# Miniprotein binders against Hydroxyethylthiazole kinase (thiM): the designs that were tried, part 25

Target 1, 273 residues: Hydroxyethylthiazole kinase (thiM), of Natranaerobius thermophilus (b2a1a8)
Amino acid sequence: MSTFNSNFKLGTYLTQVRQENPLVHAITNYVTMNDCANITLAAGASPAMCESRDEVSDFVPLAKALYINIGTINQEHKDSIYLAAEKASELEIPIVLDPVGAVAIKSRLDLVKDLLTNYNVSCIKGNNAEIKCLAGRKGHGKGMDSLDLGEDIQMVNSELSEKYNTMVLATGKTDLITKGNITVKVSNGTPLLGRITGSGCMLGILISAFIGASDNDWEAGIAATVSMGVVGEMAEESISSSTDLGSFRVKIFDHMAALTSKELQERGNVSEL
Short names: E, the ipSAE of ESMFold2; O, the ipSAE of OpenDDE; V2, 0.75 times the mean of E and O plus 0.25 times the DockQ between their complexes.

## First folded at step 14 (miniprotein)

Design aa2 (from v3 with L8M; at its last look DockQ between E and O 0.91; V2 from the best seeds 0.00; counts 0 for: pae E 1.8 > 1.5)
Fold by OpenDDE base, look of step 14:
Structure aa2 (fold): chain B 273 residues (1-273), chain A 83 residues (1-83)
Amino acid sequence: as target 1 above (273 residues)
Amino acid sequence: SPELEEIMLELIFLFMEIYQLQYELENGDPELKEKLRELRKRIIELLKRLLEAKEGDPSVEELKKEIDQLKKELDELKQEVES
């Protein structure tokens, strides 16, 4: 029996974010940096995009979580990522990793694998293709959700989770979150989230905020994932046309800011597989 | 506390603004870049002090003064960047 939402205290974790106002240290790409900052603020957390090699190690101790998105990789960024990850691991600050582009670029894949191997990553978030690629499967960058002729993403999530002792979020039409052999399905969101830039990055930094404000990474990560989905649904409900993508993007921030713990709890659709 | 949160946000926004300026100066004057770096270091120090501060402590008022000074210096730097 799919244990519905009643077993997950989703609303509590949103409340915790707002009460704690965690500083989230982010090393992310320039394309989504602004939206990542805005969604963090809307959730009631504090974003800090500190990526300079000479200051990143000094900044890490100030934050409750470190979000790493590998979307923009040069040597300086790579150095900063390693310095930040090392310091975060030393201080037991949770790291959320977004392997964006790992499917297409080997150097990014190698970086992600290195980070997962050598540092304490609390959560890895990627699409099905990225997750499969990290698990050593042959992945195609686009459209793999439809072409998955055989391998259960749940199995791949479990393998990856166990291998690196991390929570794995595979994003898609439905999101699958796995720790070890336990997988939870989140059935919130809208296809419109896939039609705007940075929805995945925003989810990553939200997970960081929620995890940073909580002692329970598993439930906090689930709550963050649900929050992004619920806000997407609410934003879709608030636009006049399905083509109002610009308005939809703005409404994501509005609805994240206005989201109540009660709404999150009531609208969340979570089931254990 | 609401006051400390407000100060935190102010520092975070200043930090982001400096990073934006740095991006705009990627190929710009090395002296300006160094000034921006210095401001970032100062913000980090202020953040550290803020995290140790309590609401209503005299130290908070001192932090506010230092932030105001930093804002002034940042504004001056912006003018230099735009010239």
Scores: ipSAE 0.354, ipTM 0.760, lowest interface PAE 1.7, mean pLDDT 89
Fold by ESMFold2, look of step 14:
Structure aa2 (fold): chain B 273 residues (1-273), chain A 83 residues (1-83)
Amino acid sequence: as target 1 above (273 residues)
Amino acid sequence: SPELEEIMLELIFLFMEIYQLQYELENGDPELKEKLRELRKRIIELLKRLLEAKEGDPSVEELKKEIDQLKKELDELKQEVES
């Protein structure tokens, strides 16, 4: 057991992203491509969508992080994921994994477990149900809804983190980020993030940018999560009505681009569990 | 440096623009699809050279010239897609 560093400087990690301008290699779905690219650019990093089997092995060496979102999968996409993950592991390029749909689709669950087993995944980010399912919550007769009930996410995160030697982010009303047996809670954000498409994918690629710019993936991952929550709060404050979802989405990008390290530090709501 | 960062952003926007065109042409003309694939390969090579370059290197001017040529070729392909 260890203690959270009480003088943790969130703002330093945003500064590092803007200084380093890390190139992030993304294998993600087409639907959220523009949102992911725009949030990455707004943060000060450089996104590249590259999922062709012909391209991925050549592209990975150029990147500081590899973001993998399995939200839409076909066989070529799956082949590319394995090729990219193998190259990233060979080059010690951090991998951030977003296991979209793994709860409902066994082939996706198997792919995610295979990646976690065979490669050094720096961070896996999912909702509570996805994280519980990945942690091996197997019981005869249990449905996915039972995985969401009565389980302590902190305990599940720790089990998954230790099993796969990875940082685990469980997203929810508050976000729980775990490495080993240390969990922090990020309380930043707004329910409006759940009312637009792409907010989860934007968080995943943002985490990738932050860890790609830093030697400390743990603190970088926390800082990225806080940043996304803070800009969501700022965007909500900038609109007149909760029905202004188009304006809300646009304001997320505006606030991410304008966010200062001082604002991040002051608005961040992080506590150790 | 700011100059190298601007060049990287330019290449990234071209890379994303071609990605969009490839999506729009999934069931389209195989010749156009192959040309778009070759442009993306050239962008990957230009990104590699940019990341190895240092501020003030003569190679940066060479990169800029190749990017200008690539933009011209992309503009021609975009007109073919629209027709």
Scores: ipSAE 0.595, ipTM 0.856, lowest interface PAE 1.8, mean pLDDT 87
ESMFold2 (binder alone), look of step 14: mean pLDDT 80; pTM 0.747

Design aa3 (from v3 with L8Y; at its last look DockQ between E and O 0.89; V2 from the best seeds 0.00; counts 0 for: pae E 3.2 > 1.5)
Fold by OpenDDE base, look of step 14:
Structure aa3 (fold): chain B 273 residues (1-273), chain A 83 residues (1-83)
Amino acid sequence: as target 1 above (273 residues)
Amino acid sequence: SPELEEIYLELIFLFMEIYQLQYELENGDPELKEKLRELRKRIIELLKRLLEAKEGDPSVEELKKEIDQLKKELDELKQEVES
């Protein structure tokens, strides 16, 4: 597979984030909220976790992107999500959606489907199981890759992308990003990212930051995905033992903050499928 | 503008702190929750005003004063939450 790194101006998008310092409005779960904020700041963007029903509509216009993670859901939170999504769509503010838990909880799946149907979601990011579930496939438990199931995740991504007119990121050992019938493979990251809490959420909000700072959601989303992977690689290189997960987590923020456009461009591993 | 950027970041951080306190008060005193809500609303308004401000404008100094007042109120609220 030819590395088309030269075709993607990955570094430019990181530069744009830092220059624009986009405000990312996040409605996310409390477990990863702090790390989502930290990774956003480290990237050079500004996080705001406004989720209150009575405030969210007033806050949306201030942001350049809306990140929605459905990890914590109650009725109030659901109402806030709808209000935010409605206002964001009205103002053409890009929405990034993380369908966390949709495989296991029907109410979450229904919410995600409603959001995708009724609002302009620029990107949906989930693991292979979540993406398959959203595409109408049977949910599978933890850790089952699409390859193990005999189903091509690229095809599923394309179906989902076309159905909802959105970019689809299926995360895994390799990340697949799809818009329509075009899919790119990102071959950056480390298994250690799966051993810390919130790596997926951090990726989601990072995508929001990159998209919010750019007029090209497709390339910005790819660049964000590569950035998270590259930072993961760098963090792994910076720890003394593979068991130093706490240090690894901290190093993610350090390396995101220190990441140069050149490093992102050089270390990025992107190929078209 | 470096000055406006600094003010912007300060407001964002204050906003985050308030949400953290809100989480801690999920089952707490409704009065405290309302105070936090008020502070959040004020920050949103300050952010809106900041977006319209220019570096060196007298309005910026007023914003700084209001932020300082808000910080004091937040500190007082933190003390109440911890008591």
Scores: ipSAE 0.239, ipTM 0.690, lowest interface PAE 2.6, mean pLDDT 89
Fold by ESMFold2, look of step 14:
Structure aa3 (fold): chain B 273 residues (1-273), chain A 83 residues (1-83)
Amino acid sequence: as target 1 above (273 residues)
Amino acid sequence: SPELEEIYLELIFLFMEIYQLQYELENGDPELKEKLRELRKRIIELLKRLLEAKEGDPSVEELKKEIDQLKKELDELKQEVES
């Protein structure tokens, strides 16, 4: 039974990340590697990009969390994902799964379902279309077929969370995080996050770092999501124009590194649905 | 332990630096790619040994020497890439 505690202290989780310096084992694509590494370091955690078949089984035991982003798949990458997920589940190391491209690519959708079915996935994060597609709704993405179902993403999140015994984050203009039948809404963030590459991958690895530093994956996942949103807001406040996307991007890293637990607590905008 | 944490972070940064080079050499010289893979395997082994080490343990000095040797080998490989 999951309950949302009104005494929830968001800032505690950021403090724990910085005190624990958790190692996050990441299987992700090269294009976002530098952003993911830098946001992880800025938060106070340690990233390790490790995706080769001959490394992953040896590396997973060193990590506090495993982040899997399926944005690039070949046979070695797929083999590595299965080997890492198996080892992480054996050792009870939390897995965070990012189902990039699963709406458009059936083999990615199948891989995501296999991982959720066969391994202990602590969190799956995706946009509304990815989450709905995973739940068996028509895979047209954000379109008329998806909207015609009329089903609230909160209900879809709960269905997936119960089915796979996992936390589900559906990202959008607001973020909905669900564990079991409890959903919270995170309203932090800025549209500018959607105008740079890598923000979704950065969120995924941040969730991994926060969960890896904590005994409470539910609250840690929420805190990570709030942190990314708050840092986006602070970065937006630091630029003179919404066209300053280069400055916006670098300010995300600066603000993540400077973010205090007090600022996180004060700026967090979380409500139970 | 501050000393052990410093060694740990150094190994993590080396591990990521080599990963970056491996990707930059995706279609490059197979001999260089294999040497980089060997360096990453050595870092994994050093990380395992570090997890068993305690502050003040004599084996920590041996780890530092091996890290210095690994950094020298990496610098040599980086020179090969530049030439």
Scores: ipSAE 0.384, ipTM 0.758, lowest interface PAE 3.2, mean pLDDT 86
ESMFold2 (binder alone), look of step 14: mean pLDDT 81; pTM 0.757

Design aa4 (from v3 with Y19F; at its last look DockQ between E and O 0.90; V2 from the best seeds 0.00; counts 0 for: pae O 1.8 > 1.5)
Fold by OpenDDE base, look of step 14:
Structure aa4 (fold): chain B 273 residues (1-273), chain A 83 residues (1-83)
Amino acid sequence: as target 1 above (273 residues)
Amino acid sequence: SPELEEILLELIFLFMEIFQLQYELENGDPELKEKLRELRKRIIELLKRLLEAKEGDPSVEELKKEIDQLKKELDELKQEVES
């Protein structure tokens, strides 16, 4: 049963995305770039993948949000990320950061820490292992639940949020979103989201779109997280077999495009922890 | 404005298309890469102008003409790449 979350105006933020049609500047990896673009368009926003060092500073002012995914890192890409982050911070354009691979690669971890320290990052989104790693904990590989590490992810989120003055989204079976000492649990989604490429990247760029269209990063970020989960649930309901992963992927875009503010509001399962 | 939104999407898609071509030409002809870079710069300029434009302004029609010219040049470049 979809719990009507009367306390969260989830649907309003979807409406705002579609009304504002925010241009989202994305510096992301080549693997998920296409799906990130498609999900952005489906949500009613405009994606722009501009990562060239010669162009990025000129492009940043045009966008309502900057999404940074560090999945593809070379020196030129790092330079572009820094230039973009600097310009975005100067113009108070919200930055959403995805620390993909930071657990396994020290240079990526250092980059993320530098970005969080020196620029105005509105939201960091990662899995539990990535978030724990950023908080100075020993992270092991993909998909470790907080329970496996004996540490409360909520506490880690709060520490990280306070340290860098940013919203922290730790993704998992349930998503935990934290600002300071306040944590919200999002209980939407499906395990099938973990079986396709780029679901996390798509979530990151959606958060960027929602934040870019709103003056309330906290609620917009929650609404974006819920929207990805709800669309995942709807896509799962639309396939004939749990093995129809290709169809599931396509249905994510279909359902994002068709998602109404009412459906988002009604299907959203959000609770304050 | 529906018209301005349509133009925006057109520019965004052109921008992505050029990006894809640049990716495919990563080890290709430097001259073609430079031409694509120039087209991207032009798109960025058109985006700037679009974001400042109002619906029904004469500037919008000029913008459309410039976009059409850009599309033509991009098509010519695609032919050169395939060639």
Scores: ipSAE 0.347, ipTM 0.754, lowest interface PAE 1.8, mean pLDDT 90
Fold by ESMFold2, look of step 14:
Structure aa4 (fold): chain B 273 residues (1-273), chain A 83 residues (1-83)
Amino acid sequence: as target 1 above (273 residues)
Amino acid sequence: SPELEEILLELIFLFMEIFQLQYELENGDPELKEKLRELRKRIIELLKRLLEAKEGDPSVEELKKEIDQLKKELDELKQEVES
């Protein structure tokens, strides 16, 4: 059973990742390094953590995608992000941007907006609060909070997507992925993904790997998002209790490595809004 | 090819291992930090050569030899840290 449009062949994108084995250049912090590396390898791609100012310009040309996690606070990492983004845009290497913490720190928000303005960002990924903050919206005190949140995010996504010519992923209970005025809802996943560290970073680098292996960023981004959600569901089904968070984490990597194109296609829960 | 992919994975794991050492030694001996930086620069050059290589090319054997030498140098640096 599928709610997904038949012209979106999710399984094709997973097959392409495994055939292409794309090298993904990641700028992220040490805390997320192992999870990002392991999920990338499990999917069939190759991760490379490279963040030094004197290395990034030489490394970017080797990669099929650049993943930037905005979690750096020192000047060297900021310089590296700009150098890498400039090089990736020059070479038309897709950039995936994860604005972790943007709502809490003005300098990170400014960095995110600067990157979106000056470079060709293929996808920006954030939770609902981060996406609303990027758009300059106030989340609290807007009235009927529970009734308006979904519609607000779709409109915010569309405004950001048109403003920056980028795909916008807003993560939540369901994930909303927007390019221009077209929004897709991904309903795969489990609350347990929010109970371990690193799941957001794992999603970001997976999107990068899928986009880097494909000529269709839009569908590749959707397929990566569905893949992470499906693997989370399979991991949850493989444990005895929702408190088995260590086992849950290990099962994510096991299921990503074993995930078939057929399973992805069959389990995907996607609808167009 | 499978051989080139095996070499790629080996270089990626070395790159990651040195990355981890650099963070563990962030406030450590500046000379060790510079040696680790030089090893990463060599890995970047090896990756570039690998991505341009063809299966069965004699340059693949040169890459393997350089990787073995790099691993030996890394092991020696790790022993310096342990002592």
Scores: ipSAE 0.627, ipTM 0.870, lowest interface PAE 1.7, mean pLDDT 86
ESMFold2 (binder alone), look of step 14: mean pLDDT 81; pTM 0.757

Design aa5 (from v3 with Y23R; at its last look DockQ between E and O 0.93; V2 from the best seeds 0.00; counts 0 for: pae E 1.7 > 1.5)
Fold by ESMFold2, look of step 14:
Structure aa5 (fold): chain B 273 residues (1-273), chain A 83 residues (1-83)
Amino acid sequence: as target 1 above (273 residues)
Amino acid sequence: SPELEEILLELIFLFMEIYQLQRELENGDPELKEKLRELRKRIIELLKRLLEAKEGDPSVEELKKEIDQLKKELDELKQEVES
């Protein structure tokens, strides 16, 4: 039995972002920083890139959400992440965590686990490999996708969600979002999102904006995930060929800015597992 | 609050612009890096004051004046960077 679909209004969360114009404090990687800023503005929120050790504790109280992406981590960013996370936890400001590179880099994995253990993390977002790695599933050998396909990501998500008291988004062909024992599947999106840089970072900061604008982190996180997928679909429909990746990327921003709550509600493809 | 929202947007774009300059000047002149750092501190203080302000408060005009001065200082600093 599914109580989710009959009581969930996706479009309300996009409306709340635009009404609240939440300020999102971002500590993020250099490669996708401008894309993250632009998608945040397009959604109706305000981005702020602030990672200096002597600035972050003063900035966090101004924000509605803290987005942490560890994709280009250095020692100053690491110091700033701890200071910002401590301040956000003290003030009950939601933290969204993107564990880029944690599969390949042990020090990043350790940082992510430390943050999840010691601070209030509202959402962790990663691909299937990152999520499985956080759960300790590395013993199946790297580079052997068929062995990884034997894991039930829904069960892994639930394990992590309960262990860290956090919402877990595992991105893939469909996106699986879990809080405790409840998992929702989001089927929106296009493979073209995997053909450009920055789509994962854009999703992470969008989740932060939606959560920052709402009292319902669970539904807000789902709505953000659906929004990114729907915008990807609209961008794909707007180009002449799947090789038009530059136009596709530009159309993502155009469609996010133009997306209506009605379109989001009508195009969303969400089901409870 | 449309006036306050416009001021917020101005401060956010200035904050991002200075951030980008800091990344481009990572190995640049230490004096220029310190001046950019001080401008960001001023923007954080202006953001704090903006969040406490109400539409029509006299403090909003003070904020606008300080933002205009900050823009002028940034423009002058950007010319130093290019030379």
Scores: ipSAE 0.600, ipTM 0.854, lowest interface PAE 1.7, mean pLDDT 87
Fold by OpenDDE base, look of step 14:
Structure aa5 (fold): chain B 273 residues (1-273), chain A 83 residues (1-83)
Amino acid sequence: as target 1 above (273 residues)
Amino acid sequence: SPELEEILLELIFLFMEIYQLQRELENGDPELKEKLRELRKRIIELLKRLLEAKEGDPSVEELKKEIDQLKKELDELKQEVES
């Protein structure tokens, strides 16, 4: 039973995305770039992939949000990220940061920490291992639940949020979103989202779109997280077999495009922790 | 406005298309790469102008003409790449 979350105006933020049609500037990896573009369009926003060092500073002012995914890192890409983050911070354009690979690669971790320290990052989104790693804990590989590490992810989220004055989304079976000492649990989604490439990246760019269309980063970020989960659930309901992962991926885009504010509001499962 | 949104999407798609071509030409002809770069810069300028435009302004028609010209140039470049 979808618990009607009367306390969160989830549907309003989807409406705002579609009304505003925010241009989302994305610096992301080549693997998920296409799906990030498609999910952005499906949500009613406009994606723009601009990572060239010669273009990025001129492009940043045009966008309502900047999504940074550090999945592809070379020196030129780093330079572009810094230029974009600097310009976005100067113009108070919200930045959403995805620390992909920070657990395994020290240079990526250092980059993320530099960005969080020196620029105005509105939201950091990562899995439990990435979030723990950013908080100075020993992270082990992909998909470790907080329980496996003996540490409460909520506490880690709060520490990280307070340290960098940012919203923290720790993704998992349930998603935890934290600002300061306030944490919200999102209980939407499906394990199938973990079986396709780029679900986390798609979530990151969706958060960017929602935040870019709103003056309330906290609620917009929650609504974006819920929307990805709800669309995942709807896509799962639309396939004939749990092994139809290709069909599932396509149905994510179909359902994002068709998602109504009412459906988002009704299917959203959000609770304050 | 629906018209401005349509133009925006068109520019965004052109921008993405050029980006894809640039990636395909990563080890290709430097001259072609430079031409694509110039087209991307022009798109950025058109986006700036579009975001400042109002629905029904004469400037919108000028933007459409410039976009059509840009598309033509892009098509010519695609032919050169395939060639």
Scores: ipSAE 0.386, ipTM 0.772, lowest interface PAE 1.6, mean pLDDT 90
ESMFold2 (binder alone), look of step 14: mean pLDDT 81; pTM 0.764

Design aa6 (from v3 with L8F I12V; at its last look DockQ between E and O 0.90; V2 from the best seeds 0.00; counts 0 for: pae E 2.2 > 1.5)
Fold by ESMFold2, look of step 14:
Parts: sequence; C-alpha cells; structure tokens
Structure aa6 (fold): chain B 273 residues (1-273), chain A 83 residues (1-83)
Amino acid sequence: as target 1 above (273 residues)
Amino acid sequence: SPELEEIFLELVFLFMEIYQLQYELENGDPELKEKLRELRKRIIELLKRLLEAKEGDPSVEELKKEIDQLKKELDELKQEVES
C-alpha cells in the first residue's frame, strides 16, 4: 500500500524543515535534553521539553510533531505520555516513538504496544532486537540479536508496519525503513555514532522535525535518517582520529547546521530492497 | 514574518530554560517550584496568542512587553535558585 518513489528529492525535506521551523514537543528526560535540543536547533527546527501532567495536553496543540523516548523516561511520566499521545492523535499531530529499553522490561514493552494499538503513531524506531520483540519474536538480549542483524528484519518490519499502520525504522550498520511492504536501505553513517551517547535520541527527534514539516511522512522520515547518517560521516571526516569522540560529537552539530540540501542529495545513499 | 518568528523562538528558548531550572530545583523550595510552573503556564498562553496573531497587530507589542517582564521575573528567580 505504501509507494516508494526513488526520484524524490531528499534535499527538499531539509529545506522544508528550515522554512517551517517546526516546533517538536519532546517527552524525554534531562539526560537527553541537550542532545535533542541541539540537533533539532541545528536542523532548523525548535525543540520543547514538556512532560508535566498538568501541561502536556495544553502544549501538544502548539507543536508540529510529538517525540516520545521511553528509554530515557521515568515511570512517573507514563500518565503524561498517554495524555500527550491522546491529544496528538485527536489533532492529527504526528507521533514518533522511540522504544529504547523495551527488550527486557515487560512494562516498557506493554507501554509501547499500548501506544501503537491506541494511537496513530507515524514512526517507530528501534534496533533488530526491539523490532523483533514488538513482533512477538522473543528476544534474548541485545548482544545475540545484534549478531542476527539484517536477517528476516525486512519481513518483520513489514509485518509491524501493516499491523500498526506505521513507518518502522530498524537501526543497524545500515538502516532499514519500511512502510507497508516497501523497504528502503539507508547506508549512510559511521560506527562512531555508536561510540557516543545520544545518537538514537538525535535520530528520533530529527525524524519528528522532518515529519512535522512535511505532508509526506514516508519521504520525510527517509530524509531525516539520511541526514543523520551524512552528518555522522562529515563529522568523522572532520576529526584527526577515531579517538576524538568529544570533537566528533560537537562536529555532528556543526555539520547538521551547515548541511545544504545539495550536500544531502549528493551524499545520500538510499536503495529500495 | 521575521518579527513573529523571532518572538516565537524567544518563547521556546524561555520554555526550555525554565525546564532546565525545574530539573536543577528537583529537591528545592516548593514555592520556587510553583513560581517556575506559573511562568511556564504564562509562556504556553503567550505561544497560543502569538500563533493567532497577525503581522502589524497591536497585540504583538503587548506580547513583547509581557515577554520582557517574564524574562525579568525569570532572572530574579534564577538568583533565588543560586542562593
């Protein structure tokens, strides 16, 4: 049911983010606040952290997208997550869900499934183990499931995408993005992204910003994923050694802010599976 | 409207700055926490008014004055947090 158009212009989505300056409502904690804020600002969007039970329903209508990161949120914020998701669904504001930490913790997995079942989630992102667990394929831990990278994940993605009517991003050495029965592979990125904290959070909120600025969630989600990978590559090229992880982190923000639509289009490495 | 966009960004940055103070004041004075909460409610209301405002509307100057007052109150509250 989803249609991939390999001729679409990746750069137009970055231009739209900078023209629209979308406000992204983020539910996360202080640990990820600065990463989320800085990458969002660098892309040309506006971040806002709002997780108070008394405020979220009033704030969601001001935003173009709602980003929910479960892996960095306290259990006490559960009510706020439901209130925000309900309001976003009512107003047709796209929801991006980051279920980090759902693999071994039943209450987190149940929360993720509940959100996917009761609300219209535009995109869910996770690694192979998290995606398999959501599909009912019991995980054994991140280590073993990471060694099973890529096998059957396209079919699992499609199953989840059809079941929940959502875009599914499975992160790995290459990223697999699926909507319906169409999967694209994004080959951009660097292993150094795994050597710093916050890369997953940065990707999640970037997807939210791109989707919030666009009428085409599918292509916007792909463009955001490519953008993060390209910026990671450019940051790696800007440092003297792979041990320069502090410099690598700051260069991510510099390159995201300087990234042009032309550079994104030229460096993007996307193929349909 | 670059003026309206600039005002929007100022409100968003204030909203985030107060979020950081709330985190730093996690075990702090309940009265200070309530003052921060009230400032965030005012920012939400200002954002609602801004999104409905039109360029050249006299309400834009009122918004700018209220933002200046809010920034003053926030600066005073930041001094209380540091104490």
Scores: ipSAE 0.526, ipTM 0.833, lowest interface PAE 2.2, mean pLDDT 86
Fold by OpenDDE base, look of step 14:
Structure aa6 (fold): chain B 273 residues (1-273), chain A 83 residues (1-83)
Amino acid sequence: as target 1 above (273 residues)
Amino acid sequence: SPELEEIFLELVFLFMEIYQLQYELENGDPELKEKLRELRKRIIELLKRLLEAKEGDPSVEELKKEIDQLKKELDELKQEVES
């Protein structure tokens, strides 16, 4: 694969994560919580899943980034999310937002829009369907990429990015990361990442770790996205059969822990569009 | 410092462990839940103090003692949860 990564400092950001060991405060769903914690540790960061309403405001100041995944929403979690987002914004702690389920559930969509409107979100990460939905397009749920042949996701990313002054990552076969009118394409990863639970959530918390360890959200976010993809590729290379999904999942953690800055830089496939 | 980093990670892991126990007690004894909440608050305070600490300061040894006490209390709570 032709690597156009020479213009991007990828390895430096992994080094920064490991040197800084940033505490990532996460409010996430129970399904992926463990894997989010493990991938954070493997990357050299520290996870903390603090979602209690009475504690979250006290915990926020300890962290270098706040990851919000709206996968599990009840009133208590909603309250905690708002409290955390408010405190993070006050302290200029970067927020990474994962709009999981926003396509299917209006209340989640409304919450995400409210967060994006009222707080300083550094990055929103979602699949193409979620991003399109947030941009006011008609959501189709699963398979939107195949069904919506007419709209360029890059344009939608730019609209969303400009509207909320945030970095937008649209995940797919290739990942598109946009800030304003600038979009980069990340061509790392494997379809196997789509066959395990929580790969998107793991990516979200990784972005949080990378952004938390750096003063450059744009490049850090790109590096995190590349890292997840590269580790996926390496994990696929390490399994005996394409059906060894359990082994593949474990190998993601192994390879994230073992990933060198050099490997990340060399294997990264990033191009500006 | 390596020492402070180790203590930091220990506190983070303890915090995660308490949250796991809390999840297991979703429909459990309110008293146990309150005890877990208290432990979480103590960890948060220890983390705050740790961020202000310097390697080799007497304050670090005090933090270690408090962490050891917290671990004992957590172990006791685990036993209560399992009973």
Scores: ipSAE 0.375, ipTM 0.772, lowest interface PAE 1.7, mean pLDDT 90
ESMFold2 (binder alone), look of step 14: mean pLDDT 81; pTM 0.756

